# Ledger of designs, part 18: miniprotein binders against Protein EXORDIUM-like 6 (EXL6)

Target 1, 305 residues: Protein EXORDIUM-like 6 (EXL6), of Arabidopsis thaliana (Mouse-ear cress) (q9m8t8)
Amino acid sequence: REPPSQIPNGTLDLSLLWYGQFTPTQKERVHDFIESLNFDAKEGLDPKVSAWWKVVESYQERFEVKDIYRQKKSNRTVAPRIKVKVVRSYVDEKMKYGKELTMGNGEKLVETAIGNMSKVVPVVLLSAQVRAHGVGFCDGTCQHNALAKIKGQKEPRRYIMVSNPEVECPGECAWPFHTADKGPRGMTYQPASGEVGADALVIQLATGLADLATNPDLTKSLFKSETTPYNDDVKKNHESSSMYIVDPATKCTRVFGSGAFPGFTGRIRVDPITGGAFNSHGINHLKFLIPSIWDPKTKSCWTPM
Key: E = the ipSAE of ESMFold2; O = the ipSAE of OpenDDE; V2 = 0.75 times the mean of E and O plus 0.25 times the DockQ between their complexes.

## First folded at step 10 (miniprotein)

Design t35 (from t31 with F16K R61M H83E G84N D85G; at its last look DockQ between E and O 0.11; V2 from the best seeds 0.00; counts 0 for: sugar tag NGT 84, pae E 18.0 > 1.5, placed apart)
Fold by ESMFold2, look of step 10:
Structure t35 (fold): chain B 305 residues (1-305), chain A 94 residues (1-94)
Amino acid sequence: as target 1 above (305 residues)
Amino acid sequence: DKITVTVRVTDEGRTKTFKFTVDSPEEMRRIMERIREIIEEMNPREVEITIHTSDPQEAMMFALIMAEMFRRMGFTRIYIDIENGTVEVEGERD
């Protein structure tokens, strides 16, 4: 029948480094969320985690974003599909660099997560007892999406660093699962997993993955084309001319559903069995609360609900 | 700054409607206590509260308070929708 090769596809290979001690629930929750990105069965309940991921994928068709929701029926414009896969997990429960992580030691963890693999995205997950300095965690930032220069490599490598905020700053980085530390003190909800840290890690990882997947370097690598709309020179020139540039999921911080405003998540649901708040469905009947994604056409956040 | 509150309580397809007018935000505590009493007495499966206020900050405050009240009263499907100074808070339970 019609060749499937006409649809652009790609793979995002993640190398996870678990630094510090994590509960089984925290590890399973993160893996289940990642697997849910690829779960697109029609018999699953809506809204789906994979539908959220398709919105992220739609940003990769070209630099200028289209309203893919209106053109979905016509099938005139297609976005690439990106399979997200964990290709390595490394666990350092003994915390080689201690619980107070310097910027330099943080970058050494990134190097460890990369190892000798040339095409992975390292994801460093910090347990609740670890404090990373110089990154801005618990001081305006809840996940870190950055570039690291790796000795012996010609180009810098993009990485994601997330921290379980359950101990240090739950009111900043685990909201709505804890009362807010700053700004309007909004409602709190229960985490669907039963652990604040587990569901906070999912929010932070989802934010980092969405911001990464819209990165021009990722798009260039996934399609391996001679010319892409995400040329490093063009993006660099655009970034140098802009005073404030935010990634699309980070731009929608604390927005989880329609009608959101400071202190209110927007429209979300509560699971009658667990009491947990969610806005999306994943594999194995699991439910997740995931962030919204900025839509530059509407100049507003696209929400799962 | 006149606030109107409409409470619709539904059980087994039968709906009762209560309407309140509040001249100031300070009186919303009294209305919220009255709403709690209605829900406790009638034990409905569905409650919808519609609040009209001209102040977005008041809308936020009312939405948060109503949602927490629903959660503590055992409603497991809680929805909040805010548009143009109208706040809808829905609570459903089986």
Scores: ipSAE 0.000, ipTM 0.197, lowest interface PAE 18.0, mean pLDDT 75
Fold by OpenDDE base, look of step 10:
Structure t35 (fold): chain B 305 residues (1-305), chain A 94 residues (1-94)
Amino acid sequence: as target 1 above (305 residues)
Amino acid sequence: DKITVTVRVTDEGRTKTFKFTVDSPEEMRRIMERIREIIEEMNPREVEITIHTSDPQEAMMFALIMAEMFRRMGFTRIYIDIENGTVEVEGERD
């Protein structure tokens, strides 16, 4: 069978595990952000969260499409779209494994998030009540895009784990909504949502999602089907490509706009009424501050502004 | 540290630019009043204010004040952009 002229669109099904107590604003903010990824309203204000996500999607064009389709059929390649959906939401307010997480308990949380679903991406959200040092947070990062070995499964599963840093390490992971612990004092901003924890959580989630969606392993999960021919050999080539960078959002940590440097976010906008800082618009004109993404072609961080 | 304020007023394709140097908060208040007078006199559809300061928090404060002024003056589209010590406040009206 002739390979398809274009890579089919993929779907990223998220299973959310809320570990601990979250505010309504925090939950709403996360859901609104996720819904904003694929919300492309023509009449919407720029910059858009969806435009940011298109940059994430473009990684498929750069690596997957180039190798599979550009060489064979047409000079015009369209990057596949990645539809993101929440298919499950589970809340553990009692925190079954306690407030202090170990690596072992972290893995169990991932298992819980997966449940009996074989094709979902587990997203574990840790509340401000959780002490997440045991799983590697508050040491330069408050999000993980990683592989976990799941009991009963032969292949490891990719997961996202994020933490609300508002209590445990706000100076490290809640910048620019909190004064940074290290570096220039710079400027602090108000969160667009009104809650530091909510907006900080979204930054972490956005970083994790972008890193996950640009990972070559995602191609296997999103595009490998019985109906879509997938060449496993192509993955090896992508990993070896000098143009491929792992975790492009993480690479651009603390860059939110053009002209960013240590202590300064770069160009951002402020709501004239609330004073909230943002660099993108989502659903219903909601304002978000989202991270930049590394562009391997320009060797620079792509910024919304 | 001196604060530099640049005001650009556009009306019917013509742009006038005013530059102010501010040495104190009191002077800033005076300049803000002057800006209001300029806008009222020219009745422009578009106004852009650029503030250069070494204190980003101060810049933010001024930006919010200016934005409020624009709102009161009937501007319907107001934007505040901040970049490394420079704050831009823009107002537009039909």
Scores: ipSAE 0.438, ipTM 0.815, lowest interface PAE 0.7, mean pLDDT 87
ESMFold2 (binder alone), look of step 10: mean pLDDT 77; pTM 0.749

Design t36 (at its last look DockQ between E and O 0.27; V2 from the best seeds 0.00; counts 0 for: pae E 1.7 > 1.5)
Fold by ESMFold2, look of step 10:
Structure t36 (fold): chain B 305 residues (1-305), chain A 98 residues (1-98)
Amino acid sequence: as target 1 above (305 residues)
Amino acid sequence: DKITVTVRVTDEGRTKTFKFTVDSPEEMRRIMERIREIIEEMNPREVEITIHTSDPQEAMMFALIMAEMFRRMGFTRIYIDIEITNGKLTVEVEGERD
C-alpha cells in the first residue's frame, strides 16, 4: 500500500514475463522504451517519449474526461505523476505452457508474471514463436489490457499481454513496418531499431501501458488504501461505470502523427542514420514510434507530431 | 493524372521556388534528378518538396525516394506529410540540415 501523501507521485511497478525466445534488440528496446517514459530525451530532441507519457499521466484532467461523463471533479484533484519501474524480469525460453495459447494457459502466464508479488502489474511478452489467436490476438490487435481473477485475492488483477507479431500476423499488428493485410496497404517504413519485431512490440506495449494508465480504476488502485471509505460526493455507481473513455490509445490504432488516414501514419520523421520511421525521442538518442491517444474534447487523436 | 511538383529551397531566411509539371514516369525521373541538382548547386539548409497527385502509389513512392535522397545528402531532420483535399493528395517531404 502507498500512503496518501504520495498522491502527486506514484510508481507503476511492472513484472515482466518474457515468454519464448527474444533477441537482445527486442529486450533492449522494451527496457529502453520504459526508461524513456521516466527520463527526458536530450534538449532539442523533440517530440519526447516522456512528453507523451505526461499526456497519459494527466489524461483525466488534461481532456476534462470527468466533466464529459458527469463525474464529479474535486478542486483538490491533481493528475498523478507515474514513474514506471521494472521490478522483475523473468524469462521462460522453454515455454512451459506451450506455444499455442488458449484462455486457460494465458491465465497461467499472468499468474506466473505475478508470482507472489502483491503490488505489481504483470506484463506478459509473447515471442514470435507463440500463436496467440486463442487469446484474441491477430483480430485487430496484438495487445491486451484486461482483468484476471487470481486465486486467493478478492479483487481482480489488471494485466497487460503483448505479442511480437512479426511471424503470426505482421500485416495486422506490425504496420507500418510491414504492409497491411487489409485496407490500403499504404506506406511501409523501416523500424528504427532494425528489427520489425522489436519496434512492433514497443507499439503494442505502449498502447497497453497508455490504456492501463488512463484508466481511473488504476489511479484509485495505485494511490489509495483498499480500506479507505468512499465519499458520497463520488457516487459509487459512477466510479465503476463504463462512462469514461475506454482504451484511448487503442481507439487511435495506426495513427502516429497529425493528418493520419488509412494507409498513412500521419506526419512522420525519417531517421537519417537508419532510415527508420519515428515520432518521438527517448533516452540515449533513441528513436521510437509510439501510438496516439484519443482526445474526447476534439473528438480526434492527440498525436506526438 | 497531371502531377505538379514544387521545390522550395531556403537558406538564411531567403526562399527560392521551382515548379515542374509531370506527365510521364520518364519526366518524373528527370525532375527528381533536377531536384538533386538544385540542392547540390544551392546547398540549402532547408528543402521542401511538394507534389500534388491523385495517385496514392505515386505519392508514396515519391515520398520514399525523396526521403532517401535527403538521407544521402546529409539532411538530419526529414519529415513526410500527406494531406487529402477533395480527393487530391498533397505530399510534402521536408529536409533540414545544419
Scores: ipSAE 0.578, ipTM 0.849, lowest interface PAE 1.7, mean pLDDT 81
Fold by OpenDDE base, look of step 10:
Structure t36 (fold): chain B 305 residues (1-305), chain A 98 residues (1-98)
Amino acid sequence: as target 1 above (305 residues)
Amino acid sequence: DKITVTVRVTDEGRTKTFKFTVDSPEEMRRIMERIREIIEEMNPREVEITIHTSDPQEAMMFALIMAEMFRRMGFTRIYIDIEITNGKLTVEVEGERD
């Protein structure tokens, strides 16, 4: 059989852990955003969240077919699609580990998010009530993807942790919906959802998802089965010398449109009714403001607008 | 600081452009009315208003007012774009209708 010209589509199954109290708007916004990633409607307004996600998917092009199929010698491949689905949602409103998180407690949250599922990406969302300094937030970032050692598992699991910054550090992580603590005082915008925390949370989640999905480790998780383990020795790591970079969304932080500079988001749109700022459309014509992502092909931050 | 307002109306492939310079809030109101008149007279399918200003609040207010006007006039696709061009805040209000 001729090797396929296209790498098989992958699926990211997300397990969400909502730690703390979240508003319905916050929860809906997150779900709507995730669903928007793969929503490629022929009819609709541009720019689209799905177009942004396609840039993320394009990072898979860095791998040769042989790396994925081991025996195939095809030089031209089409990047696979990465389908993102929420397969589990768990809410801890009582905050079992308290409001002040430590690194240790953070890991426990990841474990909780994983549960008994071996093939999920845990996403831990921290509410505005949580003090997340202990896990490294509100120090330049309010999201991260990382590896956690999970008890009983031989290999570490990659996870995403994001925080709602609306209370703890809005000036740092809720820009442009809140005045920035540092830098030039630029124009602030209204969130498209009507809630600063909801839209800020989406920005963090988007950043985390993009960074996670572009990580080389994703290849192992998406395209390799337990029955056919990934051979790391055969994998050519092109990260150091390639045009592809690690954490491409983080690298393009605070860039939301073309012409961005410190204190200015770049070109964005404003909803004429709500006054909310956005740069992309999702499902059901929902409007989102999403971060830019480094495009290895153009060697620049790709922006929806 | 002078505010420059450019109005572009397009109908059946024909485009007309109007440029206004605003020196006062009162003048801005007059221009808004003039824009209404232009749109009513020409009955275009597409309208684009570009505002160059150093005052973001004023620009946004203007944009929202114009957007509402477009809505009332039957435009179904309305959006406001914000960018910085030549060191000035540029707000574009666009309306489209079938």
Scores: ipSAE 0.541, ipTM 0.851, lowest interface PAE 0.6, mean pLDDT 87
ESMFold2 (binder alone), look of step 10: mean pLDDT 76; pTM 0.721

Design t37 (at its last look DockQ between E and O 0.29; V2 from the best seeds 0.00; counts 0 for: pae E 3.9 > 1.5, pTM E .790 < .8)
Fold by OpenDDE base, look of step 10:
Structure t37 (fold): chain B 305 residues (1-305), chain A 106 residues (1-106)
Amino acid sequence: as target 1 above (305 residues)
Amino acid sequence: DTVKITVTVRVTDEGRTKTFKFTVDSPEEMRRIMERIREIIEEMNPREVEITIHVETSDPLELAQEAMQFALIMAEMFRRMGFTRIYIDIEITNGKLTVEVEGERD
């Protein structure tokens, strides 16, 4: 069979668990951002969230399917698309496991997010009310892309857990919408949404999603089919490849534009009315600040701006 | 620490672009320049305006916040003048701070 001219598209189905109380703005912002990932309107303003996501998608071509699809007679390979959809949203406002989370409770949250769905990616969002130190947050990061062992399942499940840092560690995880705890005071911006927690949450989510979507394990799950051979040898060599990096968005933490350095986001755009900082546009011309992604070709952080 | 501020104003109308450059010795002079910019825009009635504030200093990060405030003021001016698409870009490259304010109208 002639190799397809295009790598088959994948679908990333997200199951969201909202743990704690979230504002309507926070919820809306997250949903809007997710919807923006695949929103490629020709008439839209640049830079686009979707363009950022295309960079994420390109990892599939570069590392996992390169050998399979580049051998095509046509020199033009199109990177597969990863459609992201929210298929479930569950809210636990009562916080069944309390405000202070342990690692054990964290795993239970992941289980809750998965429910009875076998193919979903669980995304656990922790509200500002939650103390997330117990799950490893507020120590350099406020998001995790990790594997969890789920009761009754043979294989571990990849999950994203993000926290709203606006109360617990805004100086660590809400920059640039809050003054940083360490380093130069630098510039602080208003959040484009008007809420620090909302925009900070989106940054964490974006980071987690990018890291998850670029993970080789996801490639296997999304693109492996009876008709699409997966080269297992490529996976083994990923770690040895100088071009492959794990968690490319995390690597580019605090880089939001070109020329970033400690205390400065890099080139950024500011809303003239609100003073909100952004570097990309999503659906309905919504303004987002999203993290940069490591580009293995250029060996630098790719930025929307 | 000598601060050098250069303000470049580019106005475009019907494919024709004019550029004005101003040298500012102090932030206080920015107000004067802003007024001059207003006059230029009013006189030429352009569809597109781009203002570039270039700041050379030993610590561009220190002045970035202030520069942003100026940009916001400029943006507000554009809004009042009927510009509907307004953008503010801030960058620091090679120790130089650049703030750009762009306005477009139909």
Scores: ipSAE 0.604, ipTM 0.857, lowest interface PAE 0.6, mean pLDDT 88
Fold by ESMFold2, look of step 10:
Structure t37 (fold): chain B 305 residues (1-305), chain A 106 residues (1-106)
Amino acid sequence: as target 1 above (305 residues)
Amino acid sequence: DTVKITVTVRVTDEGRTKTFKFTVDSPEEMRRIMERIREIIEEMNPREVEITIHVETSDPLELAQEAMQFALIMAEMFRRMGFTRIYIDIEITNGKLTVEVEGERD
């Protein structure tokens, strides 16, 4: 009883498609956020982006309902780590499908992000120049975490789509960096990066990644076990009775700190250099404002602060 | 239809805390109090400042906008005065709006 039990660590390989024109700050901010998910060094400043990501990782222990319940009731194991890596960045500054996307052309962008790669998560980032209403943005939705049927593949693929909202719907999808269109106008803060679009993209991407990585279907793609066969028939029979939380970051929309309410983010820090609002630190002491994640253990939104 | 606004300013240096308390009946007077707060911080040069605004009203959401604007102005003042840890917190409980702005510096 000497060796501790451990579910194998997984990886999340992202294929980024940058559709339209983005500033260097927007691209760097997204990459820095992704790198910060893996950054867990003791010398870094708290609260850490990686501590937030560990809440996402804890969902992996809830897969395989029977085994999860046994493990949680009688064993405290460390949750598997999910390493997040950008394996491709594809840039379409010319916008092959124009500035006004349709659902169909949105799906073709997902196919392009996948390319010939069989084991990536496509992430489509739409620039501020794109009118994304045709793919469902700016009508109650600020990011997509959805399934796409890919030509030539039997199983659908999970994808993330985010849109820089600073032109089309900043009051809906860039709060708290822009005054709100609906509800209490509340507080508006400066973005820690200096760009509304860059920090809004990080919030949307963080939400989409957390919702994707907590999805039980990800077990089939993230964790490999040559000694543990997957059983499609068993999981299909079990899916209708699953107790998994759907989209736990979306469930905590507009909650960034303790005590949030409509118009207030919750407890927040102000960056002494930029005046920007933040609740976490990443690599190189970079400051981020990231969303909360529903925690089923506490039945509340887990906040960095 | 009466609004009671209490502004408490706590300044701390080397473990010693001094407290200033203002009670006003209009948001207009709150803005004039902001200048007095700046003078207190300039005179005392504290390492820690806590500004707490308590608003007792039948409609705390109606006044939340003005109180939040005050919090942002105070946070910006702290930033320009060299405070390096700046926090904003707001609570609505039992018809009471509480706004807190904290600043710490070395």
Scores: ipSAE 0.329, ipTM 0.728, lowest interface PAE 3.9, mean pLDDT 79
ESMFold2 (binder alone), look of step 10: mean pLDDT 77; pTM 0.752

## First folded at step 12 (miniprotein)

Design n1 (from t36 with Q57E E58L R77E D81H E83K; at its last look DockQ between E and O 0.02; V2 from the best seeds 0.00; counts 0 for: pae O 8.2 > 1.5, placed apart)
Fold by OpenDDE base, look of step 12:
Structure n1 (fold): chain B 305 residues (1-305), chain A 98 residues (1-98)
Amino acid sequence: as target 1 above (305 residues)
Amino acid sequence: DKITVTVRVTDEGRTKTFKFTVDSPEEMRRIMERIREIIEEMNPREVEITIHTSDPELAMMFALIMAEMFRRMGFTEIYIHIKITNGKLTVEVEGERD
């Protein structure tokens, strides 16, 4: 079958598992952020969360276009868009596996998030009351995307797990809304939402989503259809490409604007009314602080501002 | 402006030098982490880090971060040397331990 002349748009169907107690602000902030990813309103202030997401989408172009080009000398391929939707939301306030998570329990949470849905991306959100050290958090990061082996499935499933760091390790994961444990004190900022945990959680989620969406494995999950001519052999070669980087958002951790250096966020804006720091606009004029993304072409962190 | 970081580690008379060059301040964190890894792996008694940059603030912050790192790693003598030569700022961080 001839490869399509255009890369089809993909959809990330997210299944959210809220593990523990979350504030309404935290939940709303996460939902608002997700909705902001594909909010392509012509009207509004720049920078936009959607513009940030377009940068994420551009990674797919780099990988998929090359594959298409290799298969067919087609002149113009359009970068696919990645639509992100929440298709399921499950809340476990009782924390079935307790407050202290083990790696094993973490996997079970992923399974719970997946449920019986074969094509969803599970997103496990851990509340502030959860001790997430057991799953590798509070050691330089409070988010990760990874592969989990799921019972009954032949292929491992990619998942995102994020933690609200406001209680367990704010100095590691809540910067710049909290003083950093390491480095110069620098300036701390107020969260745009008014809650440190909410905005910190969004940073973690944004990082996780960006890292997941830029992963070449996503091509298999998002674009693999019965009609897609993607040869599995070609995909393996992408990992060896000089243009391929793993976890581009994580690579640019703590960079939020141009001119960033250790202890300084870079160029960001402060809401004059709320005092909240932000570098992007989402739906309903909501203001967000989102992470930068590594650009392999420029070998630098792309920043919203 | 390019930022150059030179790391010299000495243990039992053996000296190894690492040189890192970055084009942006954003990559400094990576260098810092790499330095940590080097020190942890080699477990040297003496470490000297030199940063060359046109950004004095960056240089100083880097030095302070490295000094703190040395402290946490158990270095008992830590020095920060600031040199201005021909209008160029050089900051050196030195750590020694028994």
Scores: ipSAE 0.015, ipTM 0.274, lowest interface PAE 8.2, mean pLDDT 84
Fold by ESMFold2, look of step 12:
Structure n1 (fold): chain B 305 residues (1-305), chain A 98 residues (1-98)
Amino acid sequence: as target 1 above (305 residues)
Amino acid sequence: DKITVTVRVTDEGRTKTFKFTVDSPEEMRRIMERIREIIEEMNPREVEITIHTSDPELAMMFALIMAEMFRRMGFTEIYIHIKITNGKLTVEVEGERD
């Protein structure tokens, strides 16, 4: 048997702002997806959402493995474990800033999601009634992982913004659960949840979380209280630039399985119970369609199947 | 216009292959019914259905209809893979059951 090894860990504390009107299914789906990052699907149900999250965690493989029993150092490194926790949810069904977003009120939504919490990642979820073109959605972008300048704060704050795309740009951002703007027409895949918006929100949130969790600046602060990263200094960031890809899940947009090409998802499964398309298993026998992640070593998208 | 269809059914390690060619997409309903009859008669644990077409709408329709057929017949693992080579689409639909 091998000696035990300590695996570094950290926590992403999310503060969710639900801006506009959402169905119970949309809220439950997002919650269940987040839980599926932290907990394995039942043994035998593969591929797993949690295994996909381990690929995301592998971007941070730089922590030295130590033989805890004998206090020996090792030449190998290990990826940390990152728990994702929703610490607050805010609901604004009345849409205080209206249905048309600008850069200015977009920043106010981020401030609202932060509230008085200094160590959270704000996540703004926009309902289908919100027009978000003014902040860059539906012009090649279906989610944001970005920085906002917050008055009274020394550093800009990183945030995730996602949108239910059912109304504004379903052919761009709800695909494959809606007919694409280019590709086959008539028949499409079905969402496993039964709601296009719910499963589209999961794809966008998964993309934003993966892009966020792979960002070196964020992960520097993520682990400060638990472990000292091996080789975590200024030269380390410079020396690792060839292995670093900005927004690796966004780089694999519209890739859901091996062999994807424009208009087609790649290899995909169909749920025998619901008829929904999926590529991963979560908690409680739930099935999800989640994006692929760019792998700089293979120079290709890592796909769940 | 030529559409080639291959159906491989496997049970207890024995595989049987059925092949047919159709002159038009309009004949595809008849082929889908024949595929269903083969599966009902042979009661296999594993089926792989392959078509070659240049029509992306036919490819998607065929894949989804075959996947739905597998669901109704009690297949518990159902896969779709649509590939492209030299402008031709290969549609693979697989079903497994116990």
Scores: ipSAE 0.829, ipTM 0.931, lowest interface PAE 0.5, mean pLDDT 83
ESMFold2 (binder alone), look of step 12: mean pLDDT 76; pTM 0.741

